Miniprotein binders against q9fmw8. Designs and how they scored, part 19

Target 1, 279 residues: q9fmw8
Amino acid sequence: AEGLSPVAGGIVALGKFDALHIGHRELAIQAARIGTPYLLSFVGLAEVLGWKPRAPIVAKCDRKRVLSSWASYCGNIAPVEFEIEFASVRHLNPQQFVEKLSRELRVCGVVAGENYRFGYRASGDASELVRLCKDFGISAYIINSVMDKNQVSVNTEEEDSKSKERGQVSSTRVRHALAAGDVRYVTELLGRPHRVISRTRTQDLTSKRGRISLQTSSLLNLPPGNGVYKACSLIVGDKHPISCKVIVDTSNLYIETEEERFHNSDESQEFQLLGIEFG
Key: E = the ipSAE of ESMFold2; O = the ipSAE of OpenDDE; V2 = 0.75 times the mean of E and O plus 0.25 times the DockQ between their complexes.

## First folded at step 12 (miniprotein)

Design k4 (at its last look DockQ between E and O 0.63; V2 from the best seeds 0.00; counts 0 for: other shape alone 3.259 > 2.5)
Fold by ESMFold2, look of step 12:
Structure k4 (fold): chain B 279 residues (1-279), chain A 83 residues (1-83)
Amino acid sequence: as target 1 above (279 residues)
Amino acid sequence: KPSPELRDLVQEYMELAEELRKLAKETGDELLKQAAEKISEAIDLLTRAYEIDGTDWELFDLVEEAMQLLDEAKRLIEQAVKT
């Protein structure tokens, strides 16, 4: 690898990778067809905005697991996420940002969606990205939007002429589907079951009453809307998933399980991470 | 105050804008009317920023515009009180 950058010589997917949905996966797939795939993400947005960010769709601690699951789509090379502090790039114009990619990060190429916007005041678009990348010796590939299969299935009269222009898979659609409690649709948009992570006190994992009660505030990412979810899985570390029913209300999430397999929890930790898969 | 929920901030701004419109109607003060309009416009921008499915630059562009409107509204209110 050339230079000091962890992404030197790689192909970097550009975008907002909040949901890691099938549209994001497509960018990684295309990057992997060209070279070593990376996702470029920005962090530290709360420090710039000055308010509490909305709950993420994918918990930060769960992102590596999701990206590893993409290896089979990416020629057996899981894409690696590279993080940049947004404060360090927020005022760069489009040319300055591409210069950073070329001279500081030393990437060989980029992939981006057709609606990609970048640079200060969001002043750069996909066409400008291509032009600037040529100026700096970087390959640039613009990738078509991934279509939402559920929207296509529902509106058969429209799919012949306009389906590509509307019905794109998006993080907004994922959030709406979650709020509606439509976990099957969420699975289709994400290409995987939605996993909610809770930072849970170890003492609560040893409950013998057949119900685990979690506060919504202990969740590290966005749960589905209020409702009852009968086909869920409880995941503790790398242990076998436990079938469960999950009841979500405004303040709490209740996990009801037929199996009481928590007796061997690691009591040396005050808190542990608990996974809940919906669907 | 880097901790507040955006929903709660938006509600506070909406209540302020309503109070300013009410006072402007009763007093005839155009500065208070203009301040309420700027706060309402900022609320729309913050709502769009919260829901935007775009890059962090797109999000921040909306937020910067909203903050400029809120600063102008504050100045108008301060001017109206002094006058």
Scores: ipSAE 0.552, ipTM 0.758, lowest interface PAE 1.3, mean pLDDT 84
Fold by OpenDDE base, look of step 12:
Structure k4 (fold): chain B 279 residues (1-279), chain A 83 residues (1-83)
Amino acid sequence: as target 1 above (279 residues)
Amino acid sequence: KPSPELRDLVQEYMELAEELRKLAKETGDELLKQAAEKISEAIDLLTRAYEIDGTDWELFDLVEEAMQLLDEAKRLIEQAVKT
């Protein structure tokens, strides 16, 4: 029995869900209005290209938490992410991709942004998506881009006509804001504080005088740029967030907590996940 | 060999393009000049692929185009060495 696709009968949001920003949330909201919301994510692009994967904006292990937080926006249903290997779809033309959605994945509908491009060589646009979905009996909903309200009009005079950047919220903007250390702006773009996750050996969690040092190499996602962040929260397991100051340098993060006694409760675990929220 | 990070790859190609430009200027070899131009165009596409908020198909397309330009550059260099 060819098992039913996990997204069968659902509404899939189409996009590159790196940052899970407020624009991605809007896709999920629209999907939830018309059916059971799913995010369709493609994975393995770096492997297809033979590149080393770059640090994600959202740690892979933290994605489910972020999606669960969207339940309140999505009719109390947390969107579920369904991952497909990009290698399996990279050669599909627009028609073949929609056919896969309809016949293999058995989705009832799709939601995409107005600038969405798909299929081999990105030859399909949002209009083609709507057309093809109609031909295959799938509902298609195109949403307007969520605009960045804090857009400093960077008069990039270079009207390079190919710049798809019209001031929408984007993962690129999140990356730039992170690199600049503008964690407030990042929070606005994400609709939540940015959380960095570290996988640290329990033995390396030496709090000397309320100071924890983490190697940048232990991070599972992108930190903000080098600087001093005074309004942060440290999250250890399921414990309440602890107010902290974070100093980011090229090699390390230094966390200064007001609480002297960081009791590592779970001394039994060789590795622990630490969360740092910025903002 | 672990594939170099895109940045390292871009840096290597930038250095190669500069060396080829220099050599083309010294020798007057138009093929080397054209090769350097192709590498520069490829670097621009790779940089754009790294920075763009595009779908994986859009990113893949940019990289595929960049790789084609690099292959053309390689052919030009090979031709220049044979002449």
Scores: ipSAE 0.585, ipTM 0.821, lowest interface PAE 0.6, mean pLDDT 87
ESMFold2 (binder alone), look of step 12: mean pLDDT 76; pTM 0.688

Design k5 (at its last look DockQ between E and O 0.55; V2 from the best seeds 0.00; counts 0 for: pTM E .761 < .8, other shape alone 3.807 > 2.5)
Fold by OpenDDE base, look of step 12:
Structure k5 (fold): chain B 279 residues (1-279), chain A 84 residues (1-84)
Amino acid sequence: as target 1 above (279 residues)
Amino acid sequence: EKGSPDLRDLAQEYMKLAREIHKLAQETGDQLLRQAADLVQRAIDILRQAYEFDGTDWEIFQLVEEAMELLRKARDLIDQALKS
C-alpha cells in the first residue's frame, strides 16, 4: 500500500526553517488560513556538501515545542514539520519539484515568501512556483517578507555583497544578534526568548552554591556570544522555570541560581536535557 | 570509492595553496599564477558567503558549485603555468 504522505491534503510552507523566526511563523499562519499547516524542511545539506554540521539556531529536540507554541496563531492547530533529505531533491528542476509536491506528497497547496528560490541551481522563483502549482492543480500563496522593525541600518557599505537582505527578518540576523549577545533583539526576531538546550549528565547538574557549569560541547544549539546575561530562565525537565544569571565564555556556560538545591527528581537518568531561556 | 573530500577541508587546503600560489606569483611574476590565486580567493569568499547565507538549500548548493567551479579553473591555470 503506497501510504499517503504525512502532508497529503495539507498546505506546506516552503522555506529554510532554521531559526523558526517570526517570518517562518507567518508562513505557517498563512498555511493554516488555507488548510492544515505543514512546514517542509530539507535536511542533510551539510552531509551533501561534506561540511561539518553547524550548530542549529533551534535545537532539533526543541522544534516541536516551538511549533506547538504557534498553534494559537494557526487556528489552534500546531504546524507539523515534515523533513525531506535534500540529497533526494537537490537535482530536481522547478517543475519536477512541484510535480513531487503534487503527485508524490499530494499537497493541496503551498505557501512561500516573495524571495523564495527553489529547484536545481535555485532556478525557480516565487512567480514560477505560482505558475507551476497552477499547472499541477495546487494552490500557491506568496506572502510578503516580514520586515525587521529594528532595522539598524547595517551599513553594509560593502556594495558587492549579493546579500538579498532587504531588511526582512532572517536566520542570518538571528545569528548575528546571538553572536553580538543582543538577546532582546533575538527575542524580537524569534517572537520568543531564545532557548539553548544542553544534554548534561545528571551528575554534572549538582549545583555547588547555586552554580551549574555546562560545557559548550554539551549544547545542542547555538548559544549567544560571550557575556553576562542577567535575565535568564533555567528549565529542567517539566519543572517551572527558575530565574538565573548566565555567564557565557568560549568553553563553558555558568548558570547562577538563587535556589541552592537542584534536586534532580530523576536521579535514574544518566543524561538530562537542560533548557536556558535568554531574555 | 574516494569519499568526496570535506569541502571545508578542501577549502582549508585551497587557502594554503592560495597563499603558496600568491607567494610564487609574486616571486615569478607569473600572471597565470596571479589569476589562479585570485580565483581561489574568490572561491573561498563564496564558500564563506554560502556558509552564512540565509537562503534555500538550493541557493546554498548553487553558491558552493560556483566556488568549486572557480577552484577547478584555478587548478587549470596552475597546471598551465607549470607547463610553461
Scores: ipSAE 0.635, ipTM 0.853, lowest interface PAE 0.6, mean pLDDT 87
Fold by ESMFold2, look of step 12:
Structure k5 (fold): chain B 279 residues (1-279), chain A 84 residues (1-84)
Amino acid sequence: as target 1 above (279 residues)
Amino acid sequence: EKGSPDLRDLAQEYMKLAREIHKLAQETGDQLLRQAADLVQRAIDILRQAYEFDGTDWEIFQLVEEAMELLRKARDLIDQALKS
């Protein structure tokens, strides 16, 4: 009780949860079958590397909505995400990391994919995770990869194409599908329509021309590639989604709808969060 | 530039450097410079892999550390070649 972490007594899914795709959902589902499900996410890799962070696939402010949508798969308890700074664990060897799970975080079990790697120099694999968890009194469950519906694995050894060759659902595959503008395939991989979030000036929501113009710099996550997307939905606050057409280019995102005015667009805040669903 | 460099931009700069080192190695006949250029090219390939790698933060960090080790070795080779 005392000094308890938010994940104490729970079953944590281990992985890189950039996309929250159907493979990530499967890890959460399996965790929920064993106990209280959590996602253990690591953040701050770009800071550790001294690099510009890449645009996230899921906006940080939208992650809770996505996880809540998994509740019906998870015994009506949405998985909760717990974030750890990567800097705090980057040099832990596999045993030290499992010790942290047991002693500091006090988890009861872990769920990980068959290709999971962890610990300094990525020296731990799924087999070592199981062994170490046993030593520390933590249950460990290794989950088979979720495969893309139509992919067939071929026997070709190319490092930069390994996930594509195996046909696994992956965050890289989601990013490539987004870049290609293939929003239907993105929906298949994610198990939901892709939602882009914009931090939008309130004045931009009142355009008289019936066209909202947003700068790509106002987007909080990765848009699909440049193109025209005819079957989109605009989400403004708690309002019912509005059908729209979206044009994406390098500098701007344009939203066109038959509704030239937005009801209840007069709020006291300077900025608002605007959702755009593709598909 | 302001802010941290994008990994793709950094890889492009190292690619230009590798070509320059290789050209100098060809002009001087210095095998150490040729080896340095090859190490830089390998580091670039690893950095590109890390950018698109669908793995844990430890795996990506390890790839980047491997690339940086190759770059350090390349710098040592260049330094040796320039010291007579």
Scores: ipSAE 0.596, ipTM 0.802, lowest interface PAE 1.1, mean pLDDT 84
ESMFold2 (binder alone), look of step 12: mean pLDDT 76; pTM 0.702

Design k6 (at its last look DockQ between E and O 0.64; V2 from the best seeds 0.00; counts 0 for: other shape alone 2.819 > 2.5)
Fold by OpenDDE base, look of step 12:
Structure k6 (fold): chain B 279 residues (1-279), chain A 85 residues (1-85)
Amino acid sequence: as target 1 above (279 residues)
Amino acid sequence: SEEGSPELRDLVQEYMELAEELRKLAKETGDELLKQAAEKISEAIDLLTRAYEIDGTDWEILDLVMEAMQLLDEAKRLIEQAVKT
């Protein structure tokens, strides 16, 4: 008996869930209104393209925490992320993809944004998704894009007709805000403070005079741009957040805590995960 | 030596330099094929840049990259034609 898909009988949100921003949360909320919410994520695009993987906005190890925080919005059910290798779906036309959702994954429904494009050459749109889902006997729900409230009308007069950006919350906007060091704006787009995760050797977590230095190469996700961030929190293991100041440069992050002695509680581990929340 | 795939940024930079060299050579020789090749490379760079920046689905990103690769192949053919003439 081929085991039931992990998303069988569920409602899958469709999108590119890089930032897990408030728009992605709205997809999960809508899925949870209809049934058991799942996020369908594609992985391995960089490998398909032969590119080096870029730093994700959200650290892979931190995604579950973010999704768990959405439980309160989703009827006390944390959305579960289901990952599919993009290589396995890259050649599917829109019909074949919906057939996979219905017949192989056995989902009861899908949720997508109004601008959602899918299938080989991105040939399928939200209207085709609804049509195809109906043909395969699954529900489809299209939601409006979550608009960015802080959209400075950048009258970029470049009406280059190909810009699908209508001022919605996007992972691109999050990346630009991070690069600009606007961590407050990032917090608004994400609906939570941005958290950077570092994998650091326990030996390197030497607080000299309340200062921790992290190499940028130790980061598991995208930091904000170079600058001084005065309102940060340091998270080590399951300990309470410690107020800190963070200085970001090209090569290092410098964390300044008010507490002189950062006691590494778990000296037994060679590597520790350190979280820094910005905002 | 597993020469790791160049970072997209490095590849884009290399293509930008190539396009500039081809534009210069086209201006010096009057070769329209080299000029067209440089234009195709520039268009490919724009698509690759967009593919990196877009908040699109993986299919949308892949589509842009496929279009860019097609333009680079066309540019290569134009260069090869220019060298044979």
Scores: ipSAE 0.665, ipTM 0.860, lowest interface PAE 0.6, mean pLDDT 88
Fold by ESMFold2, look of step 12:
Structure k6 (fold): chain B 279 residues (1-279), chain A 85 residues (1-85)
Amino acid sequence: as target 1 above (279 residues)
Amino acid sequence: SEEGSPELRDLVQEYMELAEELRKLAKETGDELLKQAAEKISEAIDLLTRAYEIDGTDWEILDLVMEAMQLLDEAKRLIEQAVKT
């Protein structure tokens, strides 16, 4: 709290980074072309609203892995996420927010999407962000929306013109695709397979006849909808992924694999984190 | 979550039930204030549903919720006026 902020001198991407989808990745890519890339994330909205927190698309403990995977797109510099409690900024008008970026956080520039809204009552838009950043001596770069490649694969069908109107990549599309169990489409939107993290009892890792049974309540992020997913991978620690089939229902998630035994390298731990990749 | 936080679904259900009850009373009594209150509650429900579904910033979501709360407050005033015979 004494020194400069972690983002001082950097280029921060502004947005709601719930999904870390390819649109979010594009913001990081553009930030990296200008300087040291950061993501500026807000946390604690549910507390401000007095609501139950929404299940995250990306598990908190998995976010760094996802961002590290972006290094190859970002000039071999993985973007770093900086989190701000939303309660601390919810009342700032657009000018006060840009002042915070400039004076308190000491950022050198910002990157935002063309539809970005900020400040009290969402009163600031992208054009105001550019104007205010100029006033406070920081650069602002507005990035066009990333379109879903699904439009390319369906644009040759005259009969299905409705799908062409849903071209933007968004966290809402990711959530809807997950709910529908369309993990191939989720992979396209995210630019990676969807990984679900489970906090699993160590004793439950002992496979019987190649089946592991997990409760949905042990999941740290949003699973796909009920269904059978045949091309999945089980990730245990740093070991190579294990091919598996996953069955998801309302209360349980079943993992079926050709591997009959798993070795727990840390028997003293009551729980372990498992990764389950869909698609 | 030191205190119980209502789930949005539960909150929306509560307001839907209230709006339906107000519509019934408005039809039975011809009370324009109850009709207006039901309309404002229905609009607030739409805003809360959008707040849950939009792909927007935390400020955008909060703004939708604040607008919904203002409509619910207006509906409360209309109901209070209607109760005064």
Scores: ipSAE 0.662, ipTM 0.822, lowest interface PAE 0.9, mean pLDDT 85
ESMFold2 (binder alone), look of step 12: mean pLDDT 79; pTM 0.748

## First folded at step 14 (miniprotein)

Design n1 (at its last look DockQ between E and O 0.78; V2 from the best seeds 0.73)
Fold by ESMFold2, look of step 14:
Structure n1 (fold): chain B 279 residues (1-279), chain A 81 residues (1-81)
Amino acid sequence: as target 1 above (279 residues)
Amino acid sequence: KPSLRELVQEYMELAEELRKLAKETGDELLKQAAEKISEAIDLLTRAYEIDGTDWEILDLVMEAMQLLDEAKRLIEQAVKT
């Protein structure tokens, strides 16, 4: 009697899609080869833990732009993200979670990496995912890592589990590269330049002597580490990107450009979103 | 709500103080409490750094919180005796 879910009949990629890096993109590509691709994301972990949330790698409002950029890899169909509150699934054992995928969400198949863990106490692994999906009539596809360790060294067979992760893209590596200010490496890991979003007062978009000053508290996602970044782009609404230099420190982010004034079509708005692209 | 980094820093300071007190007093309960707090810190640090699912992160945090609860009980026992 339940209505169909937004992902019904689709192929959902399973994982933690915080960075939307090229490894995540590969899961979406494989889902698209099988059927209509979706990403199944969980939200609200910090609330479950009772902690202050950390800055996300990709701003929530920017995620659709990133996923749209994957369309050419995914058969000209951008994968769609479906979000589930983690609180609603945190206590489900692996069987209950796969039952939810089958009976509530009505997915047709799933794609997951070799190291995928799920269900209460992380008790389910990729092998159990395959077994349970078979029991519930869902196709399951386990995807090897982006950089297969068997191609890295002739003497690193399956015995060295640590070497399987050599060269593997991960959200942890993205965070470390950002912290180090290595925006070129971040671009390689993400498959795109990193874009930081700021919720900016409209009055602050009128630069003083070619300099816009933002507090880091206005940023909606993780900036690169303190430093000077000379090859950046400023994105204001629908306007053409503007070349700029960005200076990041602990409390502030300074944007230097030759353009002194910016126009927007609705100056009655108190705030607007500002994009800053590093590289 | 504290950040995880702030929480870890507070527990690191507590573990160091407990080690100093345990050495000065010979109190085995305080030594055991400091060891459990140090193990919890390692788990929390891993939870912050792991490239894993929310279930994996929560599992590490739950284990760390159990160790912290055990350390709290050891400290309370040491104070009462």
Scores: ipSAE 0.716, ipTM 0.861, lowest interface PAE 0.7, mean pLDDT 86
Fold by OpenDDE base, look of step 14:
Structure n1 (fold): chain B 279 residues (1-279), chain A 81 residues (1-81)
Amino acid sequence: as target 1 above (279 residues)
Amino acid sequence: KPSLRELVQEYMELAEELRKLAKETGDELLKQAAEKISEAIDLLTRAYEIDGTDWEILDLVMEAMQLLDEAKRLIEQAVKT
């Protein structure tokens, strides 16, 4: 028995869900208004391109936490992420992709942004999505882009006439704000503080004098740019957040806590996940 | 596997070498090859920076690869003459 698709009977939000920013949240909200919300994510693009994967904005292990936090916006239902290998869909024309959504994945509907492009050579647009969904008997909802309220600071000098960027919230804007060290602006774009996750050996979690040092190579996602961040929180497992200052350099993150005794409570684990929340 | 940044750097260096050689030899084919590589770099950079779907990114990369193939053919022609 070919098992039912995990998204069968659901509403799938279509997009590139890297940052899980407020625009992505709005797609999930609209999906939740009409049915069971899912995020349809494509994976393996870097492998398709033959490139080294870039550091994600959100750590893979932290995505479920972020989506769970959206439950309050989504009628008390956390949207579930469904991943598809991009290699399996890269050659599909717009019609074949919608056919896959309807017949194989058995979705009841889709939600996408007004600028959404899909299918081979990005030949399908939002209008074509609506048309094709109608032809295949599934609902399609197109939403307006969530606009960035802080539009003033991005030097629009590179208004190259072909840039579809009209000041919407984007993962690109999040990356630029992170690189600039503007964690407040990142918080506004994400609708939550940015959290960096480190995988650290328990033995390396030696707080000497309330200072923890993490190698940047231990990070599971993109840190902010080099600088001093005074209003941070350290999260160890399920413990309460500890107020800290973070110094970011090219090779290390230095965490300074007011609490002298970081007792590693779980000495039994060889590796621990540390969260640093910026803002 | 190279990062996109490493790949872009390699192509930038190649384009500069070809521009130098074109200037020294007066070879217009090498100059055109360097221009094609530069255009490909711009597309690859855009593919990295845009908030596009995976199909939009792949399309830009496919266009860049086509330009690089054209540049390669121009170089091969310049060496045979």
Scores: ipSAE 0.710, ipTM 0.874, lowest interface PAE 0.5, mean pLDDT 89
ESMFold2 (binder alone), look of step 14: mean pLDDT 78; pTM 0.709

Design n2 (at its last look DockQ between E and O 0.88; V2 from the best seeds 0.74)
Fold by OpenDDE base, look of step 14:
Structure n2 (fold): chain B 279 residues (1-279), chain A 82 residues (1-82)
Amino acid sequence: as target 1 above (279 residues)
Amino acid sequence: GTPDLRDLVQEYMELAEELRKLAKETGDELLKQAAEKISEAIDLLTRAYEIDGTDWEILDLVMEAMQLLDEAKRLIEQAVKT
């Protein structure tokens, strides 16, 4: 018996869930209003393109924490992420993709943004999604884009008429704000402080004089741009957050804490995950 | 190793500039057209990297860019044979 899809009977939000920003949260909220919320994520695009993968905005190991924090918005149900290899769906036309959702994945409905494009050559739009879902007997809900309230008119003169960017919250905006070191603006776009995760050897966490140094190569996701961040929190395992200052350069992060003794209680682990929240 | 898109774009930018220069020196219209195709491809690759699009939208842009690069290659090959 081919086992039931993990999303069977659920409502899947459709999108590119890199940043898990407030716009992505709104898709999950809408899915939760109708049924059991899932996020449908495609993986392996970089491999399909033959490119080096970009650093994710959210560390893969931290995604579940972020989704769990959305439970309060989603009727006390944390959305579950379901991943599909993009290589398996890249050639599907819009109809074949909706057929896969209905017959193979057995979803009860879908939620997407108004600008959602899908299927081979991005030939399907939100209107076609609604039509095809109706034809396959599944519900479709299209939501308006969540607008960025802090539209600093970046007079990027390249309002080239073809950019579908109407000032909505986007992962692109999050990346730009991170690169600029505007961690406050990042917090607004994400609806939470940005958290950087490092995989560090326990031996390297020995604070000499309340200073920890992390190599940028140890980071599991995108840090903010080079600069000095005074209002940060250090998270070691399940311990309470410790107030810290973070200095970011090209090669290293320097964490300065007021607490002299980071007793890493778990000396038994060769590697630990360290979290840094910015803001 | 898998190329970095930024490195690839830089290589194509350099190639387009070399072709433009050579086209100006020789008066070869085919080399000029090849440089234009490469420039258009760079724009699409840059957009593919920057947009908040679906994986299908990104792939479509890359496919269009690759087509333009193939056209540019054919133009260069034609210019060398004449």
Scores: ipSAE 0.713, ipTM 0.870, lowest interface PAE 0.5, mean pLDDT 89
Fold by ESMFold2, look of step 14:
Structure n2 (fold): chain B 279 residues (1-279), chain A 82 residues (1-82)
Amino acid sequence: as target 1 above (279 residues)
Amino acid sequence: GTPDLRDLVQEYMELAEELRKLAKETGDELLKQAAEKISEAIDLLTRAYEIDGTDWEILDLVMEAMQLLDEAKRLIEQAVKT
């Protein structure tokens, strides 16, 4: 048969899926209630802008693990991420974008948040998405924003920013909570412990005296701010998590564990991926 | 080798402050207007970096900021001619 797009016949969640936080998870949950759930992600914005990309909240190599963990919320169907180069769609007006969803990608439906903006100059909104999807014969479902319980009780007396940040769970809030070292709050926003991935030389894992030292330059995603984190887990390959304490400073992470077995890794590869969960 | 946005914003902040100082010293309204446009562009770029919006929203903010910076450039050039 012909090569259908990977999302053909599916229900795609539309958004910017940088943190994979509980608001993003809600879009996937709602897509799964309707059909086969996908996330439609855009990549390459930093290249379009000519800017240095900032550290991602979720390491690229860790995204599939996070999405797999959503399966229990999604009727045992983990959502699949499909990536589109932003450069290929940046100039499409709202109608052209919905035409691409219908005719090229052949999706059956879309799920989007109430504040979703799309198309050239961000000229399309959620109501335009619904209207255009109807015109092109695909279903559209608009989902209310997930509120941050900690911030919803605040009156939002400060109106210096746009109103669409009115206590919503957001990637900006995740980044601020990480910078503050508030890993419990990060866990609430993400719906999971934050996992930092390090691409670590095997020889660095054999440090003695119960301490492993890593350079922050070896991290593949955003760590929490400088501080001491006592309730952490170390993940080496597919082994059972090891309880540890992590000290984060500007240039280093120090991992302290009581387990001697870890210090004598016999992995023959020059590098391996190390997971550090905070909280 | 590509610039970090925070460094770029810092450079624009310093430029706007220099223009405000010159405008106050000379009474030059064009330099004052240029500083105002640069400050507005800085706000847009800061929002583009921090907003939880789509790539289209981010690009639109950056495009507006670049337009303001181009307008500021023209104002500075006019002020220099006089």
Scores: ipSAE 0.683, ipTM 0.835, lowest interface PAE 0.7, mean pLDDT 86
ESMFold2 (binder alone), look of step 14: mean pLDDT 79; pTM 0.735

